# Ledger of designs, part 8: VHH binders against BTB/POZ domain-containing protein At1g01640

Target 1, 207 residues: BTB/POZ domain-containing protein At1g01640, of Arabidopsis thaliana (Mouse-ear cress) (q9lq95)
Amino acid sequence: MTEAEQKAAFLGGLVVSFKEQMHTDVLVKPGEEAPPIPTHKAVLAARSKVFRNMLDSDECKTSPEESITLPDLSHDELKSLLEFLYSGNLKAPYNQYRSLYLAADKYDISYLQDVCRNHFIASLSSRNVLDILELASIPCDTILKDAAINHIVKHMEEVVVPMKYETFVQRNPDLSVEITRAYLRETKAKAKDHGAPLNGNTRPRIW
Key: E = the ipSAE of ESMFold2; O = the ipSAE of OpenDDE; V2 = 0.75 times the mean of E and O plus 0.25 times the DockQ between their complexes.

## First folded at step 2 (VHH)

Design S9 (framework vhh_h_nbbcii10_fgla; at its last look DockQ between E and O 0.14; V2 from the best seeds 0.00; counts 0 for: pae E 16.4 > 2, unsure alone 52.0 < 65, placed apart)
Fold by ESMFold2-Fast, scan of step 2:
Structure S9 (fold): chain B 207 residues (1-207), chain A 122 residues (1-122)
Amino acid sequence: as target 1 above (207 residues)
Amino acid sequence: QVQLVESGGGLVQPGGSLRLSCAASGFTFSSYSTYALGWFRQAPGQGLEAVAAISWSGGSTYYADSVKGRFTISRDNSKNTLYLQMNSLRAEDTAVYYCAAIKYGWSEYDSWGQGTLVTVSS
C-alpha cells in the first residue's frame, strides 16, 4: 500500500462517522422541507470560518436542536457538501455543481470552490460557456471568468450565433463588452502570428 | 402556474396548410427568463426534432432544413401566443408538435406543452 493510500484509508474513518451518524452534535437543515442532516460541529468549524461563526451564534445555541440552515441547498446538495467536508472528495452529479460552487464561496470553503471551478473548466463547451461565465461573475472568480471568455473567443461563431447570446447580452452588457474586446485581442494576435517572419527574432532558430 | 397549450392540429392532405397556436399562461414572452420559444415534433418511431424557434426579442428565427421555406414561426406578445404557419405539408411532417419555452438559467426547467397531433395523409 502506498503512503497516500494509507492516509486515505486512515481518514476514511471520518467519513464513516458522518455516514453512520456517530456521535453527531448539530443538525444542518436544507432550504427545502426535508429532514435535517446530523453532522459534527468540529468538522464544520475546521472547514469553514463562516460555519464556525454560525455555530457560535445565539441563533444556533438557542435553537431547540442546535441547528443551522443552509437555505440555498437542497437535501441532496447538502449531503454532497457535508460528505466533501469529511472526505475532501466531491461525489456529485453535474446538476449539483452550480449550487455547490456558490455555497463554497458563501461559506468560504476555498478547496470546494477550486474543485468546482476545475470541473467547470474541464466541462466547458459552447453550450454551457455563457452560463459558466455568468456564474463566475457572482463570486468575482477571475480564473473561471478568464477560462470562459477564452473559450468564447476561440469558439466565437458557435457561441454568438445561437439565440441564447441575444438574451445573454441584454442581461450582461458589461460581460458582452469584455467578450468583444477579448475577441479583438485574439484576432490581432492571430494576424501577427500569421505574418511573422522567421528571421524577425534577435536569435534565429535553426530548428 | 406556468402552462403552454397547443391547438390547431388535425388531419390535412399533402400540399395543404395548418396554423398551430401555442397559448402561454403564468409568464410573458417578453420575459428575460425565456430566451427562445419554439416548436418541436416527434414523428412515429422517431426522436424529438427541433422544427422552428424565435428569440426572446423576435429578432432571430431558426428553421430546420426540412421545413425552411415552408414553415413560418411568429409570435403575438399582446395575445401571449406563439404560432407556426405550416405550408406545403408533406407526409413526413406527420408528428405530434410540441410548443416549448426555452429557459435562460442553469437550473431552470424548460416549459413544454402537451402536444398537438398533425397528420398529413391522403
Scores: ipSAE 0.324, ipTM 0.713, lowest interface PAE 3.5, mean pLDDT 87
Fold by ESMFold2, look of step 3:
Structure S9 (fold): chain B 207 residues (1-207), chain A 122 residues (1-122)
Amino acid sequence: as target 1 above (207 residues)
Amino acid sequence: QVQLVESGGGLVQPGGSLRLSCAASGFTFSSYSTYALGWFRQAPGQGLEAVAAISWSGGSTYYADSVKGRFTISRDNSKNTLYLQMNSLRAEDTAVYYCAAIKYGWSEYDSWGQGTLVTVSS
């Protein structure tokens, strides 16, 4: 067993203090009527400068129970987020990854965003790539966006023939233009150089 | 009622600097529903051009190629204000500048300011 694995297991054990509510000092509220989740300020502040600022705010300090609210998340999603902050391991059902990806951007938890991004890249398929491309556009995640466009270009017929693509075009005309231009660039690059330099970003979009 | 108010525009010589401000009321930049904040501009006879944007966390920024290295977007959540520092101004930067708040979705803007005119000429 490697030293790195032993260290990770030791540090991951801190999640017991979360699960058993040992000496918690703040309540974190989800975006639904559900019990607040007792948590540790030190962990929140260490993992996110956004949480640190929320904990230092007048609203938190003057709250009767010293609480912060994350209205974006269901109770189960909040629990998954909080456990991740203690352990560094995301043990969430895959249907939570969209919300956690967006929350990671909102609360500036870059490692959580990386974990979610890597899952989406590894899971790319002709069935899901349009949804993933739309998702990546929200935080303007160029890494995930480029991976999604590259997959679309490599599997163009599989992606554009189904009726789902027509619905996607109606919602995303600018992305649809980017896909077409990326496909043309790959076709030209293969004709000249047997490579595919894909640059799918459209300006003047904000991201 | 949500309002955005731009200020800081005016007449400046080429090579000069201006700092634009956008004060928000009726919502806070730190709210979950605000995905990003941005600046747009419209020169006479031209369409809207996206100039700069900054994510809710401040971890991601975007700049148009025409302004990279000269303009800096920033914000102060405690003052609920977005800024655009504009250096090395050129005649081509002459435009009405608008700030906007973007909800979760690209190219979707729920709130716009009234605009502030920037004129760069000798």
Scores: ipSAE 0.000, ipTM 0.162, lowest interface PAE 16.4, mean pLDDT 80
Fold by OpenDDE, look of step 3:
Structure S9 (fold): chain B 207 residues (1-207), chain A 122 residues (1-122)
Amino acid sequence: as target 1 above (207 residues)
Amino acid sequence: QVQLVESGGGLVQPGGSLRLSCAASGFTFSSYSTYALGWFRQAPGQGLEAVAAISWSGGSTYYADSVKGRFTISRDNSKNTLYLQMNSLRAEDTAVYYCAAIKYGWSEYDSWGQGTLVTVSS
């Protein structure tokens, strides 16, 4: 067994403790009427300052069940989150990624947010890019926003479809302006590369 | 039953200020399963526009460019109330303002209130 394998096996012991519920000391409750998941305070506190604060709160300390509630997550999503906290590996289905991404922001789990972000970026399409852009807006995720905008600019014909884009524009006028500006920048850059004489006279009418 | 009730709207002159309130009932800000609380507005003949949002944890805020620097979103957990402080109001701010619990971005939200009308006019 290589040193790397040995280390991996050692670290895996923590995951086993979660799966086998070894010496758990806190219950984590999902938002739905589903069973709580036995967990370890130390792991939660180590992975999230927000969880640490929740655990240190009077509400948690006085609760007969020593439990915290994550109301924003389903049981399955919660399970995925907790498994991630022990393993560092996200094994959740795609349909949970939005919830997990937002949970990562809410509970200040930056690594999880990064993992989800990377997944979104890698899976950007004309079909989902506007939704992803909206998703990135409230957390002010500039990395994800920029990736989405760049994708949109490259695929404007596919993204600017009737009804869908108009609805998006109505909800997100600022993002629409950003998209427009980005598109203009790209078109100008392309025009310079292809040597087409920018006919000098089109002063952009500053509307 | 979960309910959001908006209040604080009215007639104000340009440059004036208003503070909107959104009282939540049937749930607490600590127990509800949403990512953020936010304000939307709808001007006459226009679509629904996102104005401001605050994450459930309070760690993140969003403002539309049109209101940035003028509006402030806040919440009081003890009162289970969301606020929108609106300063330097403009005619373009005239709209019905709605409070919403936001799930994902601006596309998935729950709004239970009737809204509150803000009219900015000389």
Scores: ipSAE 0.276, ipTM 0.688, lowest interface PAE 1.8, mean pLDDT 88
ESMFold2 (binder alone), look of step 3: mean pLDDT 73; pTM 0.749

## First folded at step 5 (VHH)

Design P01 (from S6 with K103T; framework vhh_6qgx_2)
Fold by ESMFold2-Fast, scan of step 5:
Structure P01 (fold): chain B 207 residues (1-207), chain A 118 residues (1-118)
Amino acid sequence: as target 1 above (207 residues)
Amino acid sequence: QVQLVESGGGLVQAGGSLRLSCAASGFTFSDYAMAWFRRAPGKEREFVAAISGSGGSTFYTDSVKGRFTISRDHAKNTVSLQMNSLRPEDTAVYYCARYDFSTGYQYWGQGTRVTVSA
């Protein structure tokens, strides 16, 4: 094991306190009818300023329960989020990434947002790109938005032919304009690189 | 070997009170969050209340909030559930559970039966 690997294992070893339930001091409630998950105030506060503020709030301190609620997460999504705060490693199934990405923005966990964004960029396809573009617009994530638009422009036929694109346009007229403008910029750049005439009606050379 | 033994159940009229107790053995009691679950006849097991290992954090399902109080005694290795203002819909077998990371809350006892007459 390299020194870097040893350091990562040492720092990530805090996850043993979560998995073995050692000295837990706070209960975190998911949004559904599910039992709360026991964890540690110090970890929550160290990883998220939002969680620190929630724990320090009069609402939490005056509550007889002294617990916090994350209403937008299921039990399993919350478990994935909490384990990430201890380990820095996200071990979540594909279907949890949307909720975790939005939670990362809401609770100001920048590294989790980066991890989720990288996952979406690596998984971009003509099938999922419109959903990912809509998702990116919620936290105004320009990196993810630009990656999605770039994919659409490079695979325009695959994206615009299915009926899904028509419903996307109806829901997101502003994003549709951005796609159109991006596509125009891409086609002009390609025409310039190839020296093609912009008007496309040049008479063939006859000898 | 983990052992959880529930007691304190019985028959009580609506508006009455009962105190359930859970005796724990086979693990370091103060390290683990504990919970109470119940199962009404013909229904699935449902969560009722939980308490952190330290006892500093508690959580209750909305239907029992303000009526039930969970507590623990580290010297006696016991978790208690004080049930006040009991309603017919509280009729169930009550189970004490320990939180396990991989499986969630697990119970090992036979439970204690609570019957609330109208």
Scores: ipSAE 0.295, ipTM 0.701, lowest interface PAE 3.8, mean pLDDT 86

Design P02 (from S6 with S102E K103T; framework vhh_6qgx_2)
Fold by ESMFold2-Fast, scan of step 5:
Structure P02 (fold): chain B 207 residues (1-207), chain A 118 residues (1-118)
Amino acid sequence: as target 1 above (207 residues)
Amino acid sequence: QVQLVESGGGLVQAGGSLRLSCAASGFTFSDYAMAWFRRAPGKEREFVAAISGSGGSTFYTDSVKGRFTISRDHAKNTVSLQMNSLRPEDTAVYYCARYDFETGYQYWGQGTRVTVSA
């Protein structure tokens, strides 16, 4: 058992406090018509400056109930988010990553944004790359944007031939220009790596 | 094992008050968030109020906010719902529920019936 594994096991007590609801002191409501999830103020505040500010606000303090609402998350997405704040590990089905990625930006949870970004980069395909590029533009995520554009220029025919690309271009004319310029750079770089073959028998004839 | 027993329901006139109680047994009461739900005749179950394990945080649905107060007594293993300014639309069977991480709020009791006459 490594020291890192021993440390993780020791810190595992924090996850147990969430799952077994040990001394919870705040209720967090999802956006849907679902009951709130009990958690801990200290964990929310330690992991997100936005949550800290929400808990410290005069509105929350003067409210007859000291609770917060995260309107953009479903119950299951909120549960995944909260568990991540205790464990540092995201164990969520792939269909939750879009909402969790956007929540990470909204609530300033940089490590969650990094985890979601890495998931998207690892899952990049010609089928999802345009959706991921559009998603990356919402928080102005240059790392995810550059990874998506790089995938597109390396798989240009697969991406631009389907009709989905025409719809993408109409919705995102600025991104289409960036793709075109990136493709030109990639084409130029490849031309420098591979010179034209010499034909052996031709040489310039000069006068 | 886990038992939640609701009591305190009855017939009351509009504008009246009732206090519902839920006696909990079979688990470490102070560790769990508790909630009240209700089901009116011909309608779906709806959330009413919740209280954290510590008792430091509460949440109410908009229709009861300012009229109902949820509280808990760790020494007696009870969660209570004080209902003031009752309206005919508050007529329902009220259920006490315990939070479970896997399934959300679960109830194990028969509920207690509240009838508010116009």
Scores: ipSAE 0.334, ipTM 0.719, lowest interface PAE 3.3, mean pLDDT 86

Design P03 (from S6 with K103Y; framework vhh_6qgx_2)
Fold by ESMFold2-Fast, scan of step 5:
Structure P03 (fold): chain B 207 residues (1-207), chain A 118 residues (1-118)
Amino acid sequence: as target 1 above (207 residues)
Amino acid sequence: QVQLVESGGGLVQAGGSLRLSCAASGFTFSDYAMAWFRRAPGKEREFVAAISGSGGSTFYTDSVKGRFTISRDHAKNTVSLQMNSLRPEDTAVYYCARYDFSYGYQYWGQGTRVTVSA
């Protein structure tokens, strides 16, 4: 077994405390009408400064319930988030990645944001790139934003022909300007890389 | 192996109080969060209250907040629900449940019936 494998097995022991419910000391409520999920204060605080602040707040400590609520997550999304905090591995269906990505930003869990970003970059297509670009703009994620814009300018016809692009432009006029400017930069960069066109005559031929 | 036995239900007039108890066996009691659910006649089961394994964290549904108190006794392996200021709409069969990671809160008991007369 490699050191990396041994380390993964050792760290996997913390997931056992969550799955076997060993000495849970806090209840976390999802936004939907579902019962709370038991977990550990130490894990929440170690993985997120925002969770640490929530747990240390006078409101949480003086609340009759001494629990916290994450209103933007469903029960299943919250379960995926909590398991990730113990394991460092995201086991979630594809439809949860949007909510988990936004939660990573809101609760300052940088590694979860990295995991979700990498998933989006790996799954970029002309069909989803506008949604991903719009999503990236919420936390001002320049890495994901640049990857999405780069995909758009390399597949411009595929992206702009469908009706979805017109709706995107109306909702996101600022992003539309950024796409246009990026496309112009890409077009000029390609021209410079290959040099002047083979047909060097820039004037009408004079008889 | 996991067994939960509810008790303490009965008939009470509006404004009265009841204390429900759940005796747990077959697992390490202090490791697991416990909850109370209820099912009114003709309705689906609804969440009422939960308590963490340590007992340090509790949560209540809005309709019972301030009226019900969940607690646990590790020495006796029991979880209790103190119900004050009971209302006719609290009439239901009350079930004790243990949290399971894969399935959420599960119960194995028959429940204890609470009837609140007007």
Scores: ipSAE 0.373, ipTM 0.746, lowest interface PAE 3.1, mean pLDDT 86

Design P08 (from S6 with F101Y S102E; framework vhh_6qgx_2)
Fold by ESMFold2-Fast, scan of step 5:
Structure P08 (fold): chain B 207 residues (1-207), chain A 118 residues (1-118)
Amino acid sequence: as target 1 above (207 residues)
Amino acid sequence: QVQLVESGGGLVQAGGSLRLSCAASGFTFSDYAMAWFRRAPGKEREFVAAISGSGGSTFYTDSVKGRFTISRDHAKNTVSLQMNSLRPEDTAVYYCARYDYEKGYQYWGQGTRVTVSA
C-alpha cells in the first residue's frame, strides 16, 4: 500500500466525522441568513490559531451564546472552508476562491492560502490580473503579487490600454509605480540580451 | 427510518409562554445537530434556533434571542424550545429538523401550530 493511499485512508476518517455529523460540538454561522453548520471545535482549533483563540476566550463572547459567526462567508463558501479543514482538499467552484483566499488570511490557515494562491497563478490572464494583484495586496502576499506583476509586464499593452487600468491606478498608485519599475527592469534585461544597453547619463555637478 | 414528532403548540396571549417538544427516533440522536424552524401564514420558512449534537453550542435568530431557549435531553431523545414573552409575530407552525451534510436541515415532521393573540 503506498504512502499516499495510507494518508488518504487516514484522512478519510476525519472527513467521515464531518459528513456523518459524528459528535459535533460547535455551530458556525455564515454571514447570510442561512442556518449554522455543525462542526468540531478540535478541528477548528487544530487548523486555525484564530479559531482556537475565538473558542478559548470568554472575552470574545459577552453573552452565554456558544457559537461562531464568519460574517464574510456565504453558506456554500463556509461549507467549502469547513470541508477543507477536515480533508486538506479544496473542492469549490471558481467563484468561491476569492472569499476563501481572504478567509485563509483572516483566520490564519496558511495551507488554504497556498491552495488558493496556486489556483490564481494557474488562472492568470490579462483579463483578471489587475483584480488578482489588488487581492494579493490585502494579505501582503509577495508570491502572488510577483506572479501578477510578472504577467502584467509580459502583457503590458493588453493590460494598460483598457480603461480598467486607469481606475486601477487611481485606487492603487503604489502598485502602479511597482508595475512601472518592473516593466523598466524587464525591458532593460531584454535590451542586454540583444546587446543594446539603455543609455543613462546623470552627471555629478563639479566645482 | 428517521422520525421527528413535534408537540406543545397552542393558543396563548401576548406575553405568555409555551414549551415545544420534538421526539426523535431512527438515528443516533446525540450525533446530530437539531434546529427549530417556523413558517408564518403567507411567509417562507425561517430559522429560529439550533443546538449542537453535544448540546454545548446554541444559536438563535436575533428576533428570539433572550426570549427562547433551545435544549436537548439525550436520555429521552427530545429537543425542546422554551418560548417566553411571546409576541403576535411569533405566530407560526414550528418544525423540528435534523442537520444533514448534503441537504442541510431535513426530516421535518408535520409541525406544531403556535397562535399568539394580541
Scores: ipSAE 0.389, ipTM 0.757, lowest interface PAE 2.8, mean pLDDT 86

Design P09 (from S6 with F101L S102E K103Y; framework vhh_6qgx_2)
Fold by ESMFold2-Fast, scan of step 5:
Structure P09 (fold): chain B 207 residues (1-207), chain A 118 residues (1-118)
Amino acid sequence: as target 1 above (207 residues)
Amino acid sequence: QVQLVESGGGLVQAGGSLRLSCAASGFTFSDYAMAWFRRAPGKEREFVAAISGSGGSTFYTDSVKGRFTISRDHAKNTVSLQMNSLRPEDTAVYYCARYDLEYGYQYWGQGTRVTVSA
């Protein structure tokens, strides 16, 4: 058995504590009318400075509630989030990623946000790119924003012809200006494809 | 084999108190969160209160907060529900349940009947 395998087996004991409900010491309530999920304060605190601050707060300790509530998550979404904190692996259906992405930002769980962002970038299409661009603006995620804008300028006709784009522009006039300028830069680059050296900006935000 | 046996139900007048108990066997009691649910005549089962395996965390549905207190005794393998300031709408059969992460609350007792008269 390799050292890596031995280390994984040793660390796997912590995941077992969640799955087997061993000595749980805090209840976490989802936003819907569903029973709370038992978990461990130490894991919440180790994975999220926001959770650590909540649990260590004198206000929380003197509260009549001996539990915490994550109001924007369903029971299944909360279960996915909690299991991720023990395992480092996100095993969730497609429809949970939006809520988990926003929760990762709210509770400062950077690796969960990275996992969700990578999922969105891998799933980018002309059908979903405007929704993903709007989503990226909520936590001011420049990596996801730049990936979405890049997709739009490469598929401009597919994105801007449908009526959905007009609604998007009305809600996001600043983003529409950024898209237009990005498209102009892409078109200018393409126009000089046959010629001697193109002089571009040397530090795009996606690098 | 998991077994949960509820007791302590009965008839009380509004404003009265009852203490329900659930005796657990067939598993390592301290490893599992426990909960109380109730089902009123003609209604669906609803969550009432939960307690963590260690007993260090509790949760209550809004309608019973401040009136009901859940507790556990590891030496006796029991979970209890102290019900104070009872109301006619608390009339229901009360069930003890064990929490499983994968399936939620799936192990149930047979229930104990609580009737609160006006």
Scores: ipSAE 0.015, ipTM 0.481, lowest interface PAE 8.0, mean pLDDT 84

Design P11 (from S6 with K103T Y105W; framework vhh_6qgx_2; at its last look DockQ between E and O 0.01; V2 from the best seeds 0.00; counts 0 for: pae O 7.6 > 2, placed apart)
Fold by ESMFold2, look of step 6:
Structure P11 (fold): chain B 207 residues (1-207), chain A 118 residues (1-118)
Amino acid sequence: as target 1 above (207 residues)
Amino acid sequence: QVQLVESGGGLVQAGGSLRLSCAASGFTFSDYAMAWFRRAPGKEREFVAAISGSGGSTFYTDSVKGRFTISRDHAKNTVSLQMNSLRPEDTAVYYCARYDFSTGWQYWGQGTRVTVSA
């Protein structure tokens, strides 16, 4: 094994403390009526400035429960989030990714947001692209937004003809303007790529 | 082998108090979060209270907040549930549980019966 691989294996072993419940010191509650999950303050604080501030706040230190509530996650989504904080590997079913993406923004967990964003980009289709564009607007995720708009522009007829687009426009007039402007820029870019050859000396571009 | 033995249940009038105890053995007690669950007649088990391995973090279901207190004693390997201001709705068999990563909250004992009369 390379030195980098040996270091990664060594650091990845910290997830054992979560799996074996080694000396947990905080209870984390999901946003539904479900039992809390025991975890470690050090891991929470190390992975998120927001969790660090929650754990260090006067309210948490003086709370009768000394626990953390993450109201926007189900129990299973919370378990997926917590495992990710220890291992850096997201072992969640794909239907949890919307909630985890939004949680990553709320709790400032950049790497989790990157993992979820890459999934959404890979899954773009004319069926889901408007929903993904709306999703990207919540954290102001320019990378995901640009990927979604580019997909829309490439499949403009498929996306704008169905009734779903009319509903989208009513909810998102500013995004609809951005889509229109992006389409115009793409049309101009295609015209430049197929531009005329030089007069009298035809050196064609790649056809 | 893991053993959890609940005790301290009984019959009490509404407004009264009981203290439940759970004796733990067969594992490193201080490493694990512990909890109490209950099963009322004709209902599924429901969560009541939990305490972290260190004892510094607790959580209670809303219906018992302010009335019940969970605590643990590392020297005696026990977790306790102090139940004050008891209501008839608290009537149930109470189970002590340990958190296991793969299976969640698990219990091994027969529980201890609490009956709250008017």
Scores: ipSAE 0.304, ipTM 0.756, lowest interface PAE 3.9, mean pLDDT 87
Fold by OpenDDE, look of step 6:
Structure P11 (fold): chain B 207 residues (1-207), chain A 118 residues (1-118)
Amino acid sequence: as target 1 above (207 residues)
Amino acid sequence: QVQLVESGGGLVQAGGSLRLSCAASGFTFSDYAMAWFRRAPGKEREFVAAISGSGGSTFYTDSVKGRFTISRDHAKNTVSLQMNSLRPEDTAVYYCARYDFSTGWQYWGQGTRVTVSA
């Protein structure tokens, strides 16, 4: 067995404890009327300050079954989240990434947020970029927002599709303004590189 | 119909290099992110690398960072995976996939086998 394999096996022991429900001491409830998932307080507390606070709260201590509720997650999403907390590997289906990304922000799981963010950035396309931009605006993720805007600016003709873009603008007027500003900046930069004498006088007042 | 056809697999010695290619057809290539996955014997399919629709953003699994490079050619509708410093652990069938934001990765190719000999 290679050292890497040994290490993986060792780290996998914690995952096994979760899967086999070894000495669990807390129940985590999803938002749905679905079964709670037995978990370990120590793992939750180690991975999230928010979870730590929830566990330390009187509400959790007074409950007959020491439990915390994550109302924003389905049972499947919760399972994915918890598995991630034990393994450090996101094995969730990609359709859960939106929910997991938002949960990561809400419960201050920065590593999960980063993993999801990187996935979104890598997955940027003219088809999904507006949705991703909208998603990025929720937790005010400037890294993801900038990546999305940059993509939009580079592919403006492909992104500005009838009905879809109008709907986006209606829902996100501020983001639309940001896109417009970014596009203008890009067009000006290109004009300078192609030697067109920008007639000197109109300093665009960057408001 | 969406089609993805992988090529470039083969036998290579440890430390060697290989370049995989995926030919895409049946959709607007630039509208979608593309990715490579792999499945080793006895293991589940795992993510390897992805590239955005524009090609401006890339993401890699940790085990291949610094060794693998994903790229795309819009003129040819191809996505490539340059694999350097190959290891026996990289032995797998490699699959090309198209990303869909709502459904995840879709339209898997048949795969191309990569074998790295110690």
Scores: ipSAE 0.014, ipTM 0.308, lowest interface PAE 7.6, mean pLDDT 86
Fold by ESMFold2-Fast, scan of step 5:
Structure P11 (fold): chain B 207 residues (1-207), chain A 118 residues (1-118)
Amino acid sequence: as target 1 above (207 residues)
Amino acid sequence: QVQLVESGGGLVQAGGSLRLSCAASGFTFSDYAMAWFRRAPGKEREFVAAISGSGGSTFYTDSVKGRFTISRDHAKNTVSLQMNSLRPEDTAVYYCARYDFSTGWQYWGQGTRVTVSA
């Protein structure tokens, strides 16, 4: 077993504490009418400054009901989030990534945001790129936004011909202007002469 | 082998009080969060109250908040539900549950029946 594998196994003990429910000390409620999920305050606080602040609030500390509610997450989405905080691995169906990405921003869990962003970038297609661009604008994610715009300008006809683009423009006039300007920049860049006048027969420099 | 044995149910008039108890065995009690669920006649099982393994965190469904109090005694391996200001709508069989990661809240006992007369 490599040292990296040994380290991963050692750190995996924290995941066991969640899965075996060892010494849980806080209850986290999802949205909807779903029962709470037991977890550990130390893990929440270590992974999220927002969770740390919620747990450190006077309201939470003085109340016998020292619990928190994450109203924007379903039970299954919350379970995926909590398991990620222990393991660093996101094992979620694709339909949960939008909620988890937004939760990563809301609760300041930068590595979860990175994991979700990488998933979206890897899944970019002409079918989903407008939805991903709109999503990226919510937390002002410039990396995801730039990747989405780059995809659009390279596949412009596929994206703008369908009726969906008209609806997108109506909802997102500022983003549509950014797309247009990016397309113009890409077109100009492609027209730029990057070569020397001589191809294969370059005159040696004499100074 | 997990065992949860509920007790303390009975017949009371509206406005009365009851204290339910759950005796746990077959696992390390202090490690696990515990909860109370109830099933009213002709209805599905619903969540009532939960308590963390440490006992420091509790949660209640809105309909019982301020009337019911969940507590635990690690020395006796028991979870209790103090029910005050009981209403006819609280009539149900009450079940003690332990949280399981793979299946959620699970119960192993027969429950204890609470009947609140108008």
Scores: ipSAE 0.459, ipTM 0.797, lowest interface PAE 2.4, mean pLDDT 86
ESMFold2 (binder alone), look of step 6: mean pLDDT 85; pTM 0.859

